# Ledger of designs, part 229: VH-VL binders against q0atu2

Target 1, 119 residues: q0atu2
Amino acid sequence: MLDKKARIRTSREYRNVFEKGKRLSGRFLIIYYVENALDNNRFGFITNKKIGMAVIRNRIKRQLRAIVREYQGQVKNKHDIVLVARAGIGKSSFEGMEKDYIAIMKKAGLFARNANKID
Short names: E, the ipSAE of ESMFold2; O, the ipSAE of OpenDDE; V2, 0.75 times the mean of E and O plus 0.25 times the DockQ between their complexes.

## First folded at step 9 (VH-VL)

Design yd4 (framework fv_ivicentamab_arm2; at its last look DockQ between E and O 0.44; V2 from the best seeds 0.65)
Fold by ESMFold2, look of step 9:
Structure yd4 (fold): chain C 119 residues (1-119), chain A 119 residues (1-119), chain B 110 residues (1-110)
Amino acid sequence: as target 1 above (119 residues)
Amino acid sequence: EVQLVESGGGLVQPGGSLRLSCAASGFTVSDNYMNWVRQAPGKGLEWVSIIYRRGSTDYASWAKGRFTISRDNSKNTLYLQMNSLRAEDTAVYYCAREYGSWEYYFDYWGQGTLVTVSS
Amino acid sequence: AYDMTQSPSTLSASVGDRVTITCQASQSIDSWLAWYQQKPGKAPKLLIHKASELESGVPSRFKGSGSGTEFTLTISSLQPDDFATYYCQQWDSYSGEAYTFGGGTKVEIK
């Protein structure tokens, strides 16, 4: 489970990332990210109704949280990062989502050096 | 050093089945994202399917339910099982390696194997 | 149907000419675009990835540019070995569900 300190929770926190952060679009995900004033990272997750019904959107959020949790130790600190699921993500396998997360995080420069689990 | 060799193509009647093989050398199939791509005679390239490093699979919508991608890691070999074949499935079928876990392009291709579906 | 529109479909040129091929997606694909060269009876060969990154061993006369929705492959001085069909590739820009290729550009000798 992502720790309470590692969550973006308030509308103000989300708005700060959307308004002041950088945006990078991948195959199934869009990320917004900005440096924060903390010693740790925080993650937020957005799904919209175009993806599907609530049960599908909740499954996608659970899968994305699991992916983020698996790689969180390799992410550079002091960032607020919001993952926005794109409409087609529900058709992807879990590994397709995971590959896209790795791709966009690497392209954004958010993985620390010596992240050898991710080539 | 990297090589991909497809085999198993041939002439088959509509409604028939065929199994393609792709023998890989110079790299480990299970460490990579492996794809099938096809090309009808005189036509362009069309993606068919992917198998991810841990064995999840995704398909083009027209292939799902008829085609099955798989691999045998002990033989370092990729497969495509094609069922309920139609005339429009006539094509050269290529095996392709997708570069790394953070990229979306095919750095090595086999020379292809021809499948002809004709009554 | 293909989301990725490639033009022209056929191009006639002479050795030494500067050749330009374009590829367009309906919605932004950032810079996640690749270019391939294919000669008759042969497999495609990767030339360019990430819109502008030249693959190792590809001659420097090949240059990729663009981002977002419009991309260009340029050959600065066409050589005999460059007469081939060229394809751009990424994913369906609407959904991401499938990888997609442009329709191809055949570069022919005049």
Scores: ipSAE 0.658, ipTM 0.858, lowest interface PAE 1.4, mean pLDDT 89
Fold by OpenDDE, look of step 9:
Structure yd4 (fold): chain C 119 residues (1-119), chain A 119 residues (1-119), chain B 110 residues (1-110)
Amino acid sequence: as target 1 above (119 residues)
Amino acid sequence: EVQLVESGGGLVQPGGSLRLSCAASGFTVSDNYMNWVRQAPGKGLEWVSIIYRRGSTDYASWAKGRFTISRDNSKNTLYLQMNSLRAEDTAVYYCAREYGSWEYYFDYWGQGTLVTVSS
Amino acid sequence: AYDMTQSPSTLSASVGDRVTITCQASQSIDSWLAWYQQKPGKAPKLLIHKASELESGVPSRFKGSGSGTEFTLTISSLQPDDFATYYCQQWDSYSGEAYTFGGGTKVEIK
């Protein structure tokens, strides 16, 4: 689980990201991202009903959180980032989802310059 | 030296099945993202499928249900099982390795194997 | 609709000519674009990745440029060995396909 301080938790926080942030679309994910005034990144996750049943949505959220955790240390600091799952993500593999995350984050320029996958 | 060698292509009737192989050398298939890309005669390149490092798979929307990508780690070989083949599946099928640093391009290709679907 | 539009489809040129091929994406892909060269009966060969990084062994007359939605492959002085079909390629198309290729540009002798 992500630390509480690493989570976007309030509607106001989400709204701020959507209103002031930038938007990029990937294969399975859409990200909204904006700089924050904190010393850490915060992540939000959105899965709506078009993804599938609640069980599927919860699975996707868990997987996205796992991906975010794995690469958290390589993301440029001081950002609020909301991950919105696209409809097709429900049938995606974990690694496909991961790859999409990496791709879209790179597009956004949110990874550190020297960020690389360890394995 | 990296090398990819496709085999298994040939003439098959509509509705038939065929399994393609891609023998890799100079690198470990299971440590890389391996892809199949096809090219109909006189046409462009079309992505077919990918198998990720952990073994999960993804497919082009048109390939789902008919094509199956797999690998044999002991043989360092990639496979593409093609079922319910159609005339429009006639193409040269290439195996291609994605560059290992998550940069989303294919650095090595086989010479391809021709699949002809015709009655 | 395709996520990658390549133009022109065919290009007639002479040795020594400057050749320009364009690839347009439906959405911004930053610099995540690759260029390939393919000769008849041969597999595609990677020329450029990340829009502008030249692969090892590729002649310097090849140049990739662009970012966002518009990219260009330029051959400063066409050589006999350059007559081929060229393809651009991107990752994670909005359509849901993992990889998308441009339609190709055949560079032929005038």
Scores: ipSAE 0.771, ipTM 0.917, lowest interface PAE 0.7, mean pLDDT 93
ESMFold2 (binder alone), look of step 9: mean pLDDT 89; pTM 0.924

Design yd5 (framework fv_ivicentamab_arm2; at its last look DockQ between E and O 0.66; V2 from the best seeds 0.63)
Fold by OpenDDE, look of step 9:
Structure yd5 (fold): chain C 119 residues (1-119), chain A 119 residues (1-119), chain B 110 residues (1-110)
Amino acid sequence: as target 1 above (119 residues)
Amino acid sequence: EVQLVESGGGLVQPGGSLRLSCAASGFTVSDNYMNWVRQAPGKGLEWVSIIYRRGSTDYASWAKGRFTISRDNSKNTLYLQMNSLRAEDTAVYYCAREYGEWEYYFDYWGQGTLVTVSS
Amino acid sequence: AYDMTQSPSTLSASVGDRVTITCQASQSIDSWLAWYQQKPGKAPKLLIHKASSLESGVPSRFKGSGSGTEFTLTISSLQPDDFATYYCQQWDSYSGEAYTFGGGTKVEIK
């Protein structure tokens, strides 16, 4: 689980990201991202009914959180980032989601210059 | 130099099975995202399957349940197991590598191997 | 069904002609679009990736442009070696496909 301080938790926080942030679409994910005034990144996750039943949505959230955690140390600091799951993500493999996440994050320029991925 | 060499194609009866191989050189299959793409005679290109670096797999919707992508790391070889073959599966099957890390295009292709499904 | 609509399906042209091939996506794919060239009996060859990035060794007469849902491959002056079938390829699909190719454009001699 992500630390509480690493989570976007309030409607106001989400709204701020949506209103002031940039938007990029990947295959499985849409990300909204904006700089924050904190010393850490915060992540939000959104799954809607188009993804599937609650069990599926919860699974997707867990998987996305796992992906975010794995690469958290490589993301540029001081960002609020909301991940919106797109339809069809529930049919994808974990690595497919991961690949999409990395691709979209790279396009967004959210990885640190010195970020080093093992795989 | 990067090279991909498909083999295993041939004539098979409907309902039959066939396993295709793709021997890679110049790079490590397990360190890359490997794909199968097919092309029916006189038709366009159609994505079949992908195997990710950690071994997860994804398939075209029509391929699920009948096709299985795998690899042998010790042989640096990619495989496509095809079961319950149909006439419409007749095609040249290409193995293709995605470019770099977290990219979404194919930079290297094999010469392809022809699979003909006919009674 | 294709998420990418490629046009025209066939194009007759002469050496020296300017050739334009269009690929339209059903939804925005940003710049995640690649172009391939395929000659009979050969595997596809990557020409352009990320909509406009020319692969090494590809002649400068090839140009990719566009973003979002509209993409174009242009050959400024068609050469004998350019007669082939061209395909666009996207990364996004709602069909459950990881990748989708355009239907192809056969560039043939007039």
Scores: ipSAE 0.641, ipTM 0.890, lowest interface PAE 0.8, mean pLDDT 92
Fold by ESMFold2, look of step 9:
Structure yd5 (fold): chain C 119 residues (1-119), chain A 119 residues (1-119), chain B 110 residues (1-110)
Amino acid sequence: as target 1 above (119 residues)
Amino acid sequence: EVQLVESGGGLVQPGGSLRLSCAASGFTVSDNYMNWVRQAPGKGLEWVSIIYRRGSTDYASWAKGRFTISRDNSKNTLYLQMNSLRAEDTAVYYCAREYGEWEYYFDYWGQGTLVTVSS
Amino acid sequence: AYDMTQSPSTLSASVGDRVTITCQASQSIDSWLAWYQQKPGKAPKLLIHKASSLESGVPSRFKGSGSGTEFTLTISSLQPDDFATYYCQQWDSYSGEAYTFGGGTKVEIK
């Protein structure tokens, strides 16, 4: 789904975003984001044990990846962005997660187009 | 002019059921995120449920399994089906439109309808 | 109880006074806070969204400030129409599962 080049891969890359990036908390998500030196965006996804068992965490990751893929063409380039799922996300519908992603990306100034609509 | 008009409140015995209605005018309910919020007599505001634009729903944990939010797009009307009612559910119930597509605030509220659960 | 702590619970003031109401969350909610006014027997009315953005038609004497965990609503010169109960609102700052309202602040004439 996401291009291999569009994924944050290493612990060092994740730490760079957490240490140097801006943080924005939404309802179900926290994002950390920092400008990178590439021509493209990279995305990382964090789900932890507080959300639930592994099958639930994997479902949440798949849903978040689908949301990011749907809107990736509208994201301003040259950013590393880590999405951290908050504890209550497992009880949210897919539309609730999607709404929150759109809201936090808009507030962070990371969308360049009319991204408040679902593609 | 945006208007929301609730109806269907009344006196109900514990364990009973009631369906509240919220007739909307001046906007289309299915284009918006619609919510129910309640207020027990002399108490503060408490969120109940949301229905998203494509029809997904989320609930406060205490309402899940007993209350169902729904809508009828042909009547431009929002509903709250309340089952297994308890004395604690006694409140004025408001329907509310969530502000904008990306925000979490309620810009228009109905007048409310009183539900009393008592033997 | 709600995560959002609102103070004071009751405030007595005269026309012309400057009043300040505060809300506090356990964890940062950035600037996702709204303020509502509610008069007896009526529905809440949105005053401020995004912590400091005034809703259309709301008098400029209302001012919202704050970000992170602490927020204020200030009325610079209280008018007779402003005696009401005020609520802040967002979501549970730990989980986000529910929208949450502060406990309310009743602004009374005296």
Scores: ipSAE 0.591, ipTM 0.834, lowest interface PAE 1.6, mean pLDDT 88
ESMFold2 (binder alone), look of step 9: mean pLDDT 89; pTM 0.921

Design yd6 (framework fv_ivicentamab_arm2; at its last fold request DockQ between E and O 0.45; V2 from the best seeds 0.71)
Fold by ESMFold2, look of step 9:
Structure yd6 (fold): chain C 119 residues (1-119), chain A 119 residues (1-119), chain B 110 residues (1-110)
Amino acid sequence: as target 1 above (119 residues)
Amino acid sequence: EVQLVESGGGLVQPGGSLRLSCAASGFTVSDNYMNWVRQAPGKGLEWVSIIYRRGSTDYASWAKGRFTISRDNSKNTLYLQMNSLRAEDTAVYYCAREGGSWEYYFDYWGQGTLVTVSS
Amino acid sequence: AYDMTQSPSTLSASVGDRVTITCQASQSIDSWLAWYQQKPGKAPKLLIHKASSLESGVPSRFKGSGSGTEFTLTISSLQPDDFATYYCQQWDSYSGEAYTFGGGTKVEIK
């Protein structure tokens, strides 16, 4: 799991990312991201009712947190990043979600150059 | 040189089954994202299924439950098992490799194999 | 496809003409769009990926542009080898559930 300091928690923190950040759409995810003034990254996750019932939405959230945790060491520091799940994500395999996360993070320039788990 | 060669197409009655093969050379199938795409006579292109590098699979909604993508890494070969075939499944079936490590396009295609479903 | 709108369906042109083909998605797909060329009885061939990145070995007379919802493929001076059907491709812009292709544009000799 992500530790407490690596989580976006308040409505104001989320609004800052949406208002000031960049947006990038992928196949299953949309990310919003902005530099922060901390020494670490923070991650937020949004799922909505169009994805499915609460059990499905909670599964998706757990899967996305696991993906983020797996690759968090490769992410450039000092960023707030919000992942918004698209409606069809519940029909994707875990590998499909993982591929999309890596694709959008790479396109956004958020991975460090010496990323041992990627390429 | 990258090469993809499909085989196994033919004439089959409604309700029947066929297995298509795609023999790959010049690259390793399990290192890549491999897809099936079909084209009905005189019509456009339609995505069928993907197999990911670690073996997870995803399908177009109309194919799920009837078609199964798989591979044999010792033969460097991709397969499509098609069951409960209908007239609307009549098409040329292509195997295709995704290009770029973390992108969503098809850089190499086989020649295709024709499947005709008719009584 | 139900999401992708590709136009025109058919166009007639002469060698040397400038040809423009358009593709539209209902919602933004950023720059995740590819273009393919297909000749009768042949497999599709990749021309352009990421909306504007020319694939190796593709002539420079092919140019892709656009982002968001509107994309174009332009052939600056049509050659005999360019008479073919062209397809755009991405995923369904509403959900991402499937890779999707445009309906195609057949470029015919006038």
Scores: ipSAE 0.749, ipTM 0.888, lowest interface PAE 1.0, mean pLDDT 90
Fold by OpenDDE, fold request of step 10:
Structure yd6 (fold): chain C 119 residues (1-119), chain A 119 residues (1-119), chain B 110 residues (1-110)
Amino acid sequence: as target 1 above (119 residues)
Amino acid sequence: EVQLVESGGGLVQPGGSLRLSCAASGFTVSDNYMNWVRQAPGKGLEWVSIIYRRGSTDYASWAKGRFTISRDNSKNTLYLQMNSLRAEDTAVYYCAREGGSWEYYFDYWGQGTLVTVSS
Amino acid sequence: AYDMTQSPSTLSASVGDRVTITCQASQSIDSWLAWYQQKPGKAPKLLIHKASSLESGVPSRFKGSGSGTEFTLTISSLQPDDFATYYCQQWDSYSGEAYTFGGGTKVEIK
């Protein structure tokens, strides 16, 4: 699980990201990202009813947290990043989500160009 | 030397089935993101399917339910099973390897195999 | 909709001409764009990746440039071997496709 300090936890924190951040759409994900005043990154996760039933939404959220946790060391520092799951993610594989996450993070300039999979 | 060689194309009636093969050499198929891309006569390139490194699969929206991508690691070969074929599926089918790690482009292509769906 | 627009669809030019092909993304993709060359009856050939990185063996007259939403492929001096169709390509799109190609640009002899 992500460390407590690496999580967006309050409604105010989420609002700040949505109001001041940049938006970028991927295949399965939409990210909102903005610089923060901290030394660490914080991540938020949003799944809505378009994704499917609660059990599916929870699965997707768990998988996204796993992906973010695995690659958090390669993300540019001092950012608040909110991941919003798109409707199609419900039928996607974990590897598909992972590949899409890496792609959108690279497009956002939050990953280095030479970022690689961690075995 | 990296090489991809497609086979299995031919003439098939509407509603018929066909299995394409892509024999790879110079690299390990299971260690790469492998794709099928097709091109209808006189038209552009269209992504069909991907098999991820750990074996998960994904498809274009129009291909879901009719096409199945798979691989045989012992033969280092990629496959595309095509069912319920339609006239609009007539195309040259290419197998293509995504370059490197999280590169998101195709660095090697096979010569392609022609599939013609006609009554 | 998030897609890619490639222009022009067809381009007539002479040997020695400077040729420019444009690819426009519906949203910023930083530099994650590739260019391919395809000749009749042949598979596409990768020319450029990451917007400006030239593949090994590709002549230096080919140049990729741009970032964000606007990208260009430039052939500084068109050679007989360059008459072909060119495609730009990126990962993921609003369409739900993993990979998206531009519509292509056919470079033909004037």
Scores: ipSAE 0.892, ipTM 0.946, lowest interface PAE 0.5, mean pLDDT 94
ESMFold2 (binder alone), look of step 9: mean pLDDT 90; pTM 0.928
OpenDDE, look of step 9: ipSAE 0.852; ipTM 0.934
ESMFold2, fold request of step 10: ipSAE 0.665, 0.683, 0.694; ipTM 0.863, 0.867, 0.867
ESMFold2 (binder alone), fold request of step 10: mean pLDDT 90, 90, 90; pTM 0.929, 0.932, 0.929
OpenDDE, fold request of step 10: ipSAE 0.891, 0.890; ipTM 0.945, 0.946

Design yd7 (framework fv_ivicentamab_arm2; at its last look DockQ between E and O 0.63; V2 from the best seeds 0.00; counts 0 for: pae O 4.0 > 2)
Fold by ESMFold2, look of step 9:
Structure yd7 (fold): chain C 119 residues (1-119), chain A 119 residues (1-119), chain B 110 residues (1-110)
Amino acid sequence: as target 1 above (119 residues)
Amino acid sequence: EVQLVESGGGLVQPGGSLRLSCAASGFTVSDNYMNWVRQAPGKGLEWVSIIYRRGSTDYASWAKGRFTISRDNSKNTLYLQMNSLRAEDTAVYYCAREGGEWEYYFDYWGQGTLVTVSS
Amino acid sequence: AYDMTQSPSTLSASVGDRVTITCQASQSIDSWLAWYQQKPGKAPKLLIHKASSLESGVPSRFKGSGSGTEFTLTISSLQPDDFATYYCQQWDSYSGETYTFGGGTKVEIK
């Protein structure tokens, strides 16, 4: 359920996360994250041309949105989170991307403690 | 006690095929991320492939299309089917379990099985 | 094809010595680094994960440190059982396509 409230939409919102947030690199993803002043989370997604052609980059975004949607109920509230796809992500299976998302979100401390679906 | 026991290595001619087995005990293969890692004589370690908990697979680029990781959950056993073998594939092949809470390290390794590709 | 530069390639040391092994990555890998010990004819054994977290059952004389691009493994007082080859491990820092290991450091008796 990534409705309009759960999306980072403007350049200003993205810039705020990049400039004010913490950065954490995983295998296929880099996340930038910062506490927001809302009562909900917002997610943004970035792919660059090193990943591949537009069709590939759009597939990756769709897959990442699906992963975020699946686990969004387990994410601590009040955070803006930008997922930046790394160059090799296009060669990963969906499950490999999912594993990496869970790994970096746990390392960042962004999952709630009673999130049983993760483990 | 966690154990991983590889078997099926041996001498094979270039272009040939070989299937490696890794019998696991003390844990359930399908609850874990299982990997193959190889080591050419006198050389370093090289990742080959992973099978994820739900059965998706990923491969090193040089292995994709020639090697297939799989498992038989009723036997708690991991496999590596190797086809179109080349001299460069000569190595000790290890199966390895990923450890930790969604982390990227190998906490248990088998003793390895030697594959020699020569004519 | 190693992303990580592991040094030294070999070192000679005596029982009781402090030894230090380093790994450098081309780009930041945060703290996603593991260290392994490998003895001749045996599989690698995990010593440290997350750069500095000691694996259960590993002697406390082993210490890992570092983050970003530079990492060290220190053995505070070398014991006879510690003569082995040591590897660091991460994924490819440019793309993440594969796990990658350092070239290894052979610790030999002086």
Scores: ipSAE 0.650, ipTM 0.852, lowest interface PAE 1.4, mean pLDDT 89
Fold by OpenDDE, look of step 9:
Structure yd7 (fold): chain C 119 residues (1-119), chain A 119 residues (1-119), chain B 110 residues (1-110)
Amino acid sequence: as target 1 above (119 residues)
Amino acid sequence: EVQLVESGGGLVQPGGSLRLSCAASGFTVSDNYMNWVRQAPGKGLEWVSIIYRRGSTDYASWAKGRFTISRDNSKNTLYLQMNSLRAEDTAVYYCAREGGEWEYYFDYWGQGTLVTVSS
Amino acid sequence: AYDMTQSPSTLSASVGDRVTITCQASQSIDSWLAWYQQKPGKAPKLLIHKASSLESGVPSRFKGSGSGTEFTLTISSLQPDDFATYYCQQWDSYSGETYTFGGGTKVEIK
């Protein structure tokens, strides 16, 4: 799992992202992102019942966390980022999900300028 | 120069099987996202399948269970195994490369190979 | 049925005409929309990606615009080489397909 300090945890934190942040949609994900005043990024994950049963939702969250962790070091600092899983994500492969994440993050300009090739 | 050359098309009876090949040159198949797209005679384009860089695969809903996308890295070749073929599977089958890492368009296409399913 | 509704299905025009093709998505796809040109017996050719990015080598008379659910391909001045079928293609889909194409627009000589 992500470190505690790397997670959005409170309703206030989520609301701040939703209210002040920018929104971008991918195939499987919607991201809301906003700059924070911290030295680290924080990630939030939202899955709703439209995705499927709790087991599926938990799997999706686990996969999203894994993806976020893998590319965490390449994300621009000082951002709160909420990942909202879209209904179709349950039918996606892990790599499909990863591809969506990278694409939407690139579009958002959230990867560091000096980041190496994203694999 | 990037080039994709499909082969393996031909006449097959309903219920039969066929394996299509797509020989790539000018780039490495395993380093790219490769797709199959088909086009029935006089009809539009229809996405069939994708194989991701790490080897995961996705399929159109109608293709699942009957079609299998794969690749041979040593031959730099993409494959589409088609089973339980139906008349409605008659089409020109194209292999297509996505436009780049984490892109979602097809920048290079083969000239296609015709598959005709008929008794 | 297509997740992308492309219109018109057929378009008759003359050389020099301004041509407009529309693609409508059933849901917002942000800017993940591409346009292709296909001539008889040939594979599709990429024209525009990410709604408005012109592919290298494509004439500037081709222009893509739009976002969300409404997209347009415009040919400012139709040339003889432009008579072909055009397809839009989206990535953002819940249909079970990773990619979906519009039904196509055949641009033919008037």
Scores: ipSAE 0.023, ipTM 0.729, lowest interface PAE 4.0, mean pLDDT 90
ESMFold2 (binder alone), look of step 9: mean pLDDT 90; pTM 0.933

